# Designs tried in a protein design chat: VH-VL binders against q95uq1. Part 4

Target 1, 197 residues: q95uq1
Amino acid sequence: MSDNHEEESNVPAYVPGKHVSVDQLKQQDAEDEALKRYKESLLGTGVHAPKDDPRKLVIKEMKIQIEGRPDTIYPLDTKELIKEMKTKPFVLKESCHYKITLTFNIQHDIVSGLKQTNTVYRKGIKVSTEKHMLGSFAPQALAHSVTNPRHGWEEAPSGMLARGSYTAKVVFTDDDNEEHLSVEYAFSIKSDWKSDD

## First folded at step 1 (VH-VL)

Design Pc3 (framework fv_pimurutamab)
Fold by ESMFold2-Fast, scan of step 1:
Structure Pc3 (fold): chain C 197 residues (1-197), chain A 121 residues (1-121), chain B 107 residues (1-107)
Amino acid sequence: as target 1 above (197 residues)
Amino acid sequence: EVQLVESGGGLVQPGGSLRLSCAASGFTVSDNYVHWVRQAPGKGLEWLGVIYSGDSTDYGNEFTSRFTISRDNAKNSLYLQMNSLRAEDTAVYYCARDLEYYDSSGYFDYWGQGTMVTVSS
Amino acid sequence: EIVLTQSPATLSLSPGERATLSCRASQSISSYIHWYQQKPGQAPRLLIKYASQSFSGIPARFSGSGSGTDFTLTISSLEPEDFAVYYCQQYYDWPYTFGGGTKVEIK
């Protein structure tokens, strides 16, 4: 949510409202040294973000882990790689156990209530829509990681009607309904793994 | 076609200064991040610094006080200002292109041919 | 900073042989490794990005693999033009760093 939505004057000065910068967070409780140091430990001193990169969310990679098989990793930190992802489908065997991990950086400001909406299609028909709350994240030097499911494994569908090719679209938004990123990907459900997998 | 051409290298005395140039053609330098990388004779590659599309810069820790990267959009060129040069700064200096504005992935798809800086008395 | 260690420093092989070059990172960098080739008197050229993705125009005999801390560049059958120095580079964290290089030379 922009604080400028009710302004009607031409070229209004931007007044940042609810977003707290790294520097503001570190200094907010100047008279409480313990809280200041705690906030500094959360934000880190080695946060490196280009000032001319306006992204708050940078997805570094998506990792598909299948029990008993090698991980499939998709780097996603460039527009070229995001567009290429749809052309490189991954395979799930019927009833296999899998999980997906996102590794990402947060830049500039805290992102509150980051969520993903994942919609799956088959032959142009929407077959499912799932929303997952990822949490709130601060800028820091080390990348954040979130795995879905958070515990254990997800089980791939089985049966003749479940087998086939799928496409999906995942959209990342926050509590202010700011859209950070949209990615399309593809996968297939098969009765067995490919030879030499 | 995309090209990067370095110039300005040569022999300089210890304590001296040099300004290197990197002329870009086939793309607009302000649309991409551009890096400086150096290589001492017979040694490996060493990352020196970067200029982002908004003219912000970052440097390796050992270069911050003596080296400055800048850009001239009208000339589609980058510069590396080198001060207080030492014998250990003797190297070939390359400029190298990263991806488009805020789509940086840290790989360098096009490099210049390099310019040799020799720091000797 | 993240340190990349390349081994061996020198690899002496004949044309037609397979070359296997290693790059080890001081900490996990997932797949954020890029590979470059440098011939004497020339600038480096990008071969492989993100551990395993071939850059445009690179011959199929070059392939990359690995994740985490251990990475490999493989040349399936050496051609005369492949005798060069190869460098790995990480983009996982600032500052960006290169390995020390592996020289592939004729036996």
Scores: ipSAE 0.005, ipTM 0.494, lowest interface PAE 12.7, mean pLDDT 80

Design Pc4 (framework fv_pimurutamab)
Fold by ESMFold2-Fast, scan of step 1:
Structure Pc4 (fold): chain C 197 residues (1-197), chain A 121 residues (1-121), chain B 107 residues (1-107)
Amino acid sequence: as target 1 above (197 residues)
Amino acid sequence: EVQLVESGGGLVQPGGSLRLSCAASGFTVSDNYVHWVRQAPGKGLEWLGVIYSGDSTDYGNEFTSRFTISRDNAKNSLYLQMNSLRAEDTAVYYCAREYTYESGDYSFDYWGQGTMVTVSS
Amino acid sequence: EIVLTQSPATLSLSPGERATLSCRASQSISSYIHWYQQKPGQAPRLLIKYASQSFSGIPARFSGSGSGTDFTLTISSLEPEDFAVYYCQQYYDWPYTFGGGTKVEIK
C-alpha cells in the first residue's frame, strides 16, 4: 500500500452557491412546467428516488482490480450485502499492483464534499488511516464512479511481517458531517494466490 | 479445541461497577469477532455488544454509556467493563465467538458457560 | 430494532412426534437467522446457521427453512434430549436481536 496515506487526492471541485436541494430547485420553478422540465433534464432524467429508500448514497459495487488477474466485484446495494462484506475477504499477493473502484448513485439531494475514512487493523493494532475526498455529486440516473488511486496502481506490502489477515472500517461522510454509510471488510496479504482465485 | 471461559461475576450493589473476563483458547481473539450476550434469570437472550477483529466496538442502545468491551491480545482475553449497575442488569453474562471469513456464516459457534452477576442491596 | 417473534411460546409433545417452531421478523432479514438450543443451566448451542445450514455435529433430524420474514425450525422426530428452549437470532442489522424463545416440553 502507499507510504503517503495523507496525500490530498485530485478530485473535482464543486462549490454549491446556496446549499439548495434538488427539491428546492424543482419547487422554485413550479409556476413554469417547461422551465421545471428543462432544469430537471440538467440534473438527469432519474432525479426521483423511491420514497421507500431514504438513502442519499447507494453503493452499487466495489471492484478490486489486480494487474494480471480477473476483477473481483462485490455488489453492495443492499444492507445484507454490506453486512456480508466482513466475512468475504479478498486476497492480495504481496507486491501485487491493485486499485479499487466504487460505483454509486446519489439520491434525493446533492451531496457536497463526500469523503471516505478508511482505517486498517492487524491483530487489533491500527496500521493506517487514509482519508480520501471523493468530491460533490448530484442525483442522476447514471452511476458515479471513483477509483483509488486515481492514476496508476497501488502496491501491496511485502515481507514476512506484512503477510497476514487484516480488517478495515470505511466511513462515508460529507461536509455537513452526515454519515451516509459505514462498512467493515476483511482482506489477506499472502505470498501466493489461492487455487480458487 | 475452541473454548471460552467467563469469570468475574458476583454480587454488586446498585451504582457499583464490575469487570468481567472471557478467556479464549483454541483460537486467537484478534482474528475473530467476539460478542457479549446476557440472560436474566428465567428470561431470554439479549445481545449486549461486539468487539471486531480491528478493535472497533458496537453496543445495543441501552448499553453504550455504561458498558465497555475491550481485549488484551497478549492474554487472548476479552473484557466487559460494567459501570453504574442497576437491578435490571442481574443476569448470566456469556461471551460468544462469531465465525468470520466464510460467506453466509456469521454464527455464534462457540459460547462460554456464563458468569452470574447479581445486582442487589 | 428488528423484533423476532417466536411461536408458540410453549410446545407440548411426546417423543417421536414432529416439532415445528416458528420465528417471524418485523422486517425482511433475507436468510440472516441462526437457531440455538438451550437446556437448563447450560449455555446456548448453535444448531442451524444462515436459515438452513446445519452446524457441525448436529443430528439430521434438525432442519431449518424460510427466508425474508418467516422462518421455521423443524425436528422431524423428537428424542428425549431435544426437550429444551429454542431461540432464533438475526444478524441482518444492528443491534443483533433474539426471539423470545420456544420451550419444547414433554406432554
Scores: ipSAE 0.000, ipTM 0.431, lowest interface PAE 16.5, mean pLDDT 79

Design Ra0 (framework fv_patritumab)
Fold by ESMFold2-Fast, scan of step 1:
Structure Ra0 (fold): chain C 197 residues (1-197), chain A 116 residues (1-116), chain B 113 residues (1-113)
Amino acid sequence: as target 1 above (197 residues)
Amino acid sequence: QVQLQQWGAGLLKPSETLSLTCAVYGGSFSGYYWSWIRQPPGKGLEWIGEIDHSGSTNYNPSLKSRVTISVETSKNQFSLKLSSVTAADTAVYYCARDLWEGMDVWGRGTLVTVSS
Amino acid sequence: DIEMTQSPDSLAVSLGERATINCRSSQSVLYSSNNKNYLAWYQQNPGQPPKLLIYWASTRESGVPDRFSGSGSGTDFTLTISSLQAEDVAVYYCQQYYSTPYTFGQGTKVEIK
């Protein structure tokens, strides 16, 4: 079992409302101040980003873990590796149990409300769109790690219609609607781990 | 526009192995299945099987013991081998791009005649 | 396997008149998750490969004239040519792509009277 104790999985979220009453406006100001204090506490980490690297989000790797099989790891910390990812598909067996872990660094400033939007296509047709809120993350020397699902496993689809080749696009954005990264990848769903026939 | 060009042996003797190749031009190989379909003279269409860029295949159960479809992704080509042919295998053989919606791009067809 | 049956086997229609071809599947080709029918229609002229006309039972392929339309759901489907033109003389096939093996109807030959 691996547990990520270097960071808390719980991240506070504040969504300021707009109200006519003075008391409600004071409450919004207090919520804004609480978020500001939270950000300031994280920025005390003292992490330094390279001067010529303007990226706020740097994905170090994506790990695909399948129950009973070796992990598949994609290093993604360069533009070349990101471009190559869609040419290196991974395989999921029907009904297999899997999970995906992202390891990443945050540079320059806190990223609030980092989320991913993952869209999957088959034969050019959109088959699903999933949105996951990852949380708020501060610059720090040790990489952050997020696993989906956080607990347990996802189950791959099954059946003749589910088998085939898929492409996907994942986009990372934050609460300010800043797009940090877009990655395209590919995978196949097969009846068995062997590609015989 | 995507185009499929196919070629292979057109005349076979019973018991031999049929070998046909299809090349894809003007588009990517990934994201699609690539199918083989045949049509005996004066008859209807029979799906043989499909393959994707990674080599994942699905075959018609009626032909599965005799059929192999393979892919050469670096050349944008896929190939059909059908073993132990008989006169019943005489047909025009087509390759096609297979979408979830159906087959939208087809090769011109290759007539294969099995005679003794 | 899903069996596809077309009717009629052949049809003679005057130019400008309506042609109707029926297709029946031995089991439903409607996918409940996306509410789509995995059924296609093809046109085949002599010496040519089949040409995709309609997919998802009723969606017309790009470049296909609007006189061609598809309808139906589940197990019963229809291809309609609202005003037959000379170039529409061909054999028409329905196909299910709901499950492998993909299967075709036996074909319907459309001729001019």
Scores: ipSAE 0.000, ipTM 0.429, lowest interface PAE 19.8, mean pLDDT 80

Design Ra1 (framework fv_patritumab)
Fold by ESMFold2-Fast, scan of step 1:
Structure Ra1 (fold): chain C 197 residues (1-197), chain A 117 residues (1-117), chain B 113 residues (1-113)
Amino acid sequence: as target 1 above (197 residues)
Amino acid sequence: QVQLQQWGAGLLKPSETLSLTCAVYGGSFSGYYWSWIRQPPGKGLEWIGEIDHSGSTNYNPSLKSRVTISVETSKNQFSLKLSSVTAADTAVYYCAREGYEDAFDIWGRGTLVTVSS
Amino acid sequence: DIEMTQSPDSLAVSLGERATINCRSSQSVLYSSNNKNYLAWYQQNPGQPPKLLIYWASTRESGVPDRFSGSGSGTDFTLTISSLQAEDVAVYYCQQYYSTPYTFGQGTKVEIK
């Protein structure tokens, strides 16, 4: 089957597609001029941010994909939906294979070195902190998407001590230490799928 | 054009720690994952691990207890430490870039590491 | 871990003739979301680092001659050299980058008859 090559060219990677990275362009005077021209070309394509929306990062959705099961999709493009996410936990079976895909738009300017910091808690106690580099992204009409892990699947923990309810906080920052967004969510790890899950 | 230069101690005794460094020239360090890959004499290639400019790592599970990869972003360098070496760790060690297509598109020249008593 | 197996371990081909190398993965390396096979081919000359020839199973790296081509999907992949030249004498490796740890085939040595 033929795939949508245009969508594939917009999938996020550790690097910003086939163009020289924004971070590379910050290194020298010639790079500064190249970055300016690059930004001008993007804005010249008719990509316009709403005048009353100051956000640089707009998450359209978060998709939880579990091998062999239906996707769970959280729309996140408003503050109300983001606040509501923590009241709608998802379920992972012990040792299941899963991955998380973020679909988002960038507005106003290039975001260089976008990264996420995900901290997981159980009963108020921090159990893990993981950082992932998402890449550098430009304003464009088509949404960007990034999947973690970028290859294959992540495996959910297993064992009696791993089962239970969790909360998490993910924070999105960039190379300039600007915090773009934070989202709180919840999930549980269970021994098996329920018939109504 | 981007090039990788690598260096470090080439001769080790069993139980010592291997330390190698790779420096990136002619291009940006950020926006990529940087890997270490080794090749024992006359054998195939084994991926050791990867790191990005923020210090996020993934390691080969077979080596995870002995491997540390670190980054020095101000110098565009990343380094490999492999503890408790044995003769089985004798290999040519390569640093490499994961390019836009996720394959290893740029490689260092390799450093031969020999572990002998 | 995904195991990569190449065949044959070595082959001898006359100059100008076709060389074919096969690679099998123990699990599919096709990523359903983008329909790409996360498989690469490398050429290694004695004393040198590997050189990327092909990525995403069939996309030729810039500067690689047209005589090199990759094909296959899922678990079965082929590297073809349509008209072997003297400079093609090397060891060839396939590699999956679908999931960590990234793994390589054992290598295929190509020699001239």
Scores: ipSAE 0.000, ipTM 0.467, lowest interface PAE 16.1, mean pLDDT 81

Design Ra2 (framework fv_patritumab)
Fold by ESMFold2-Fast, scan of step 1:
Structure Ra2 (fold): chain C 197 residues (1-197), chain A 118 residues (1-118), chain B 113 residues (1-113)
Amino acid sequence: as target 1 above (197 residues)
Amino acid sequence: QVQLQQWGAGLLKPSETLSLTCAVYGGSFSGYYWSWIRQPPGKGLEWIGEIDHSGSTNYNPSLKSRVTISVETSKNQFSLKLSSVTAADTAVYYCAREDYDILSFDYWGRGTLVTVSS
Amino acid sequence: DIEMTQSPDSLAVSLGERATINCRSSQSVLYSSNNKNYLAWYQQNPGQPPKLLIYWASTRESGVPDRFSGSGSGTDFTLTISSLQAEDVAVYYCQQYYSTPYTFGQGTKVEIK
């Protein structure tokens, strides 16, 4: 006998971004030498960082995807946009399914063991600290993309005690303990997406 | 051409820990997920879990409490540990590569037969 | 988990004739944002590891003969061998990679009549 089938969920799978490392792009083009040489030319140009920009990690955007709702996109490629993020909170409904995608460039040198530490606060009290390894990344013309969770969705908390306003701080570091970026943001957990008209 | 070579224990007693290693030759370790998949004699395929070069893992929930996959990027190797084995864990164990673009298993190791018997 | 069911369990086909294998998923493996079906087909010869034949439901892997073709979308998929050759005697598996855990069909054994 078989047990009843599990509940069907239409949760989109993680799809690797179109952003390919220099090494991966060269490997994929091996079958077409002319295309390979052309793309190598483009990548060589794209890996040279501006001399006046010392950043190794440049986050282009953070995308919040909520199942059944429009994406929320935060451009983060300037210090002013990063500072502004904490004044523009996003909303999560109790038990909603969500995922977060970071799109970024690496400049100057390879960043080994890039990781994020995300700390969430409620009314000034730390409620969680999550660490996630993003990987090792090389300078390249195309931006890198990383989604968390990699597969499926994360589920927002539920219940009266979970509802409220939150702030969070995410810090990006590497294997050399170099801090590349720190971003503060805000969000709220509500019983429903919107009030009646 | 890419080649996956695997090795490890072939005979185990119930309650022991299975340990297998897969080494990658002829290709980049980065830019792929590396999976373990098993097949009991005469039966179908069961995915165990995956790891990338940074050590990020996903495991089959049915095995998650017993399985650990680890990576040694300096050696282009990844390894499977499965604890508390029983006769139901008797299978050929394969390592395989998942390409980031096609997400399918395009290269496989030869397989290692693991027999669990008292 | 997404369950994959193949039919038939076994199939006997004469050399040169068409072989058709069906695969059904318990939920859709079509990702609307890129319009791709997260489905692959593998061939396993006796004593060998599986070999990738088809990915994205219908894209043939490099080096795979053009007599192999994949079709279908959403929950219903088909692998077709247009003219069976002796070396095609094998077990064939469909696999979804829409979500973890990745799951395989139970397999279809193809034999010569």
Scores: ipSAE 0.000, ipTM 0.437, lowest interface PAE 18.5, mean pLDDT 80

Design Ra3 (framework fv_patritumab)
Fold by ESMFold2-Fast, scan of step 1:
Structure Ra3 (fold): chain C 197 residues (1-197), chain A 119 residues (1-119), chain B 113 residues (1-113)
Amino acid sequence: as target 1 above (197 residues)
Amino acid sequence: QVQLQQWGAGLLKPSETLSLTCAVYGGSFSGYYWSWIRQPPGKGLEWIGEIDHSGSTNYNPSLKSRVTISVETSKNQFSLKLSSVTAADTAVYYCARDTEFGELYFDYWGRGTLVTVSS
Amino acid sequence: DIEMTQSPDSLAVSLGERATINCRSSQSVLYSSNNKNYLAWYQQNPGQPPKLLIYWASTRESGVPDRFSGSGSGTDFTLTISSLQAEDVAVYYCQQYYSTPYTFGQGTKVEIK
């Protein structure tokens, strides 16, 4: 169809939602009590975004947890740290159990329908593309956190064909298709842990 | 419709640095890799390297010690520098679009810039 | 590196007749996980940049006439022009994009008899 090759997936078609501001949500009247309380719970009362920072999404860190091993934490709250991410690959052992937690702040306005598209490459070719709807988030003083998978563990691939070096790119967009952030990272799948891993 | 416009020095002496720039119009810059490919007169095509909007690069190993590709995302431009040129670097140089999110074939090409290296 | 070899180096065909170009890769460009062949074909007219004809070995680029077709898998690929037209006089290149560095065949020149 189009020359846009960014979002190949088998996920059902997604229709962008209308962006609404914090003020618009507060102005809505004649709602039931549960809906009113829900809307208010999305708002950060007394929260002020820095005027010199226009970002709506600020990733504070990415945490990789592997069952039976110490956590690996990547600070991502500066542009320099984000750029360096791909030079600090992490290692997964074949069939290990892992999960990834993203900690982030939302600034300025509510972000509706925040989703991530994670594309993994091997030898410059696309191996997989995963899209995850993260939800809608309001500005607040405390950071939000999202863990994937939400329950249990994800299992790393196994086999000779699965072993090797990978690069990946994760892109964060919202219901308006605004791109908030992209992060490139690298990892390897190995047959066993090395002593320095 | 995507268009690639390229420019730069056409005549060089041995040992000098080649510098070419490519500007992208009419389409998204951030969803793709952007490549440089060269073709010596009467010969075939050689891929030089690629870059995306974030500055991530891959280079042809045969040229890696001499090549640098850089990006100015605010201008939708990317540039090639090739150091220590010799007569063997005489070629038409093309910029081209490939894909960041998968398929790495070249669907749009610039017009080409002839670079001649002679004493 | 994956080496791409085309045959023949040149081919003369009468207008309206079939032209066949072969391309061989030094290793398989079929990726088993997605069952795709990472192979493209380009057409280049004198003084012009290459133009994409076919990708994924057999998928025709939008706007490319249906007389152009690609076939093959793994290491052996073919570009077919079913009924040669005057505007098809060009050099044709195959390209693998299975791994970096991306590599091209040496080219096949198609001429009218």
Scores: ipSAE 0.000, ipTM 0.439, lowest interface PAE 16.4, mean pLDDT 80

Design Ra4 (framework fv_patritumab)
Fold by ESMFold2-Fast, scan of step 1:
Structure Ra4 (fold): chain C 197 residues (1-197), chain A 120 residues (1-120), chain B 113 residues (1-113)
Amino acid sequence: as target 1 above (197 residues)
Amino acid sequence: QVQLQQWGAGLLKPSETLSLTCAVYGGSFSGYYWSWIRQPPGKGLEWIGEIDHSGSTNYNPSLKSRVTISVETSKNQFSLKLSSVTAADTAVYYCARGDWFGELEYMDVWGRGTLVTVSS
Amino acid sequence: DIEMTQSPDSLAVSLGERATINCRSSQSVLYSSNNKNYLAWYQQNPGQPPKLLIYWASTRESGVPDRFSGSGSGTDFTLTISSLQAEDVAVYYCQQYYSTPYTFGQGTKVEIK
């Protein structure tokens, strides 16, 4: 049971003791129309999610890109592939330049404020936690793609103590704190590339 | 089902080097630590060390000066070398899979064991 | 290094009765950030390798009968067999995996009374 701000019989709650100006109301209406138009543009496909697949977030693949080396691609669109991810580690050379691209579909409805929380472990001990806002995404036939970092490259750590094997867990949540997916993966930091890598 | 098969020298003289190999069948070699654990007759378990597919190792400090674990990833095999053996090294030696991924480092799959006897 | 101490060294229990084995660590194996205890239990039958029973102090490994349960937190842990069966005659070991080197308790031998 809420009022329409344009036709309120009460003093507007967003402006204590004052009525919002006509210009401010027009600006809010214009912003609402822009958001509606944006949502409609995102939903402009005739493709529908399978009725028997309740997932809102479907990760198609995770791609590890290392400057000067071939891409490593992990398909993740099934539960079996997600479980297998942890058994197929990738290698980073000390100080190498890398980036990670996530390709995914959204099903059923718009996901607002999709976030990833990536926690890295060494020997079961947490060594870092990073949170990244991915954005808001709508159902569409073509997959969405997000790369971290958005610009340039990340640099892998270096030094005797940085070398070794790591595990990581990435959890995807949204603005409603709904958990969509959790993926575990592994990687190693080495002094040089092996000839057979 | 993942299976570990192990083999190597069963009888050694003092001062020799122990060499054992473990082969992994029926599953992925990558994504795990692979451990060596020993058990002297009638006694408890002692962890020797571990290795992953990339060759990253961790050793028990009490054995670090004498132990080398290596991996042959193309064959899904890893091996233990223990130098300068004495009668105190007489034990059943097990290879085992440690699930280090997702914060797990307990041993869920074990080889059958190899009895190594060091006698003069 | 983290030292693991089990008690008792040996235990005789009648068929169908409860068996309780204790394990104590010299320092906490509870990691506060994930609230997990890095503690496992193994069963070893004569002439066989150890078999994983319990991990994360209380999680039963797939295929392990529900008469086996683990409990405890921090430094004090218990393995309980609610109704001892003949096939449960074995040596039981606790193991910490909070830090390397991984260490095991000295073992508890469970025998039929």
Scores: ipSAE 0.000, ipTM 0.456, lowest interface PAE 16.0, mean pLDDT 80

Design Ra5 (framework fv_patritumab)
Fold by ESMFold2-Fast, scan of step 1:
Structure Ra5 (fold): chain C 197 residues (1-197), chain A 122 residues (1-122), chain B 113 residues (1-113)
Amino acid sequence: as target 1 above (197 residues)
Amino acid sequence: QVQLQQWGAGLLKPSETLSLTCAVYGGSFSGYYWSWIRQPPGKGLEWIGEIDHSGSTNYNPSLKSRVTISVETSKNQFSLKLSSVTAADTAVYYCARDTYEYDFLTGEFDYWGRGTLVTVSS
Amino acid sequence: DIEMTQSPDSLAVSLGERATINCRSSQSVLYSSNNKNYLAWYQQNPGQPPKLLIYWASTRESGVPDRFSGSGSGTDFTLTISSLQAEDVAVYYCQQYYSTPYTFGQGTKVEIK
């Protein structure tokens, strides 16, 4: 059947002189036949991506929702906005209840087992690393949305040692070990919402 | 937020091997290439090579026979070795981050180390 | 290799006036499939490493003042400083990232008249 070679027609834009051989790609496909068929079944949605945009994962926005406060929204659908994110820190009050929602599109091919690894730093020292499975997603016109935590609210830390400025890096990967995106952001934990200390 | 700190021997004799190390703080190695770039005093910039977290390298063909770049992911460090140095290798050496992120179609340098002056006496 | 040539080698401009720097590549750095120019501009102050100003020929790096702008396509590119300030006295470099080895122009020194 001619459709056995459909995935080979997806060509992302490449910088000349940096290529992977066709033979190596075909060997990988042969070992993952069951996954290939699963992906093909999901692609029956019929949505296609712009050929001039090679990204498989496009984060449209990150929304920080804090109980009792207005939402903070970070648009992230361009390289410029992603780099700018770390210069726009948000504030969490000790023990406040919050949740984070990612809105994103998938392009070109199904992404299986999309996960995020979130590493938090304080004064350049790593203080935590958390991994969250987001799921498997197909190209579609309407953006996907994932909220963490899935149920209820997350509670911000409290106490004198918890207060201060933090930076974080989120890396998005999938079951094929492809790294799709990394985003740096910053936040502070304060005793109150007031900035007039 | 991301900071690159570099160190290594600054004074060399002809025929010796240059060894420099760059450490990355405030960020992850993954999702980027990491480059070495040099600048002879009063002259322009020359790209030496790049490496990613998996150890995949690309080198400037003019230096390829003398250059090795390696990575130590457990320490967030990458290192340059340049063999058989001559007076022509006297330069300030910079480490820098290439923005080879999700779109893989970039190679501009957004964060730089302070630079290390390497002098080869003859 | 792609050769990058800047003009002029040096430029003297009065404070508040416009500075224009040109960069030419020996072959096109426009990738037709995504319609992007693989060209960046850097500022280097004495004793400091280069600082990224512009990428994709015309996209300003975060935190870079809006008086800096990039234009051009294919083989001919321009960096414009609309109103020169004292802190803009520096050497400016263009760079192509269309193919390895990445290459830089020879630099343009911007001075106050």
Scores: ipSAE 0.000, ipTM 0.418, lowest interface PAE 21.0, mean pLDDT 79

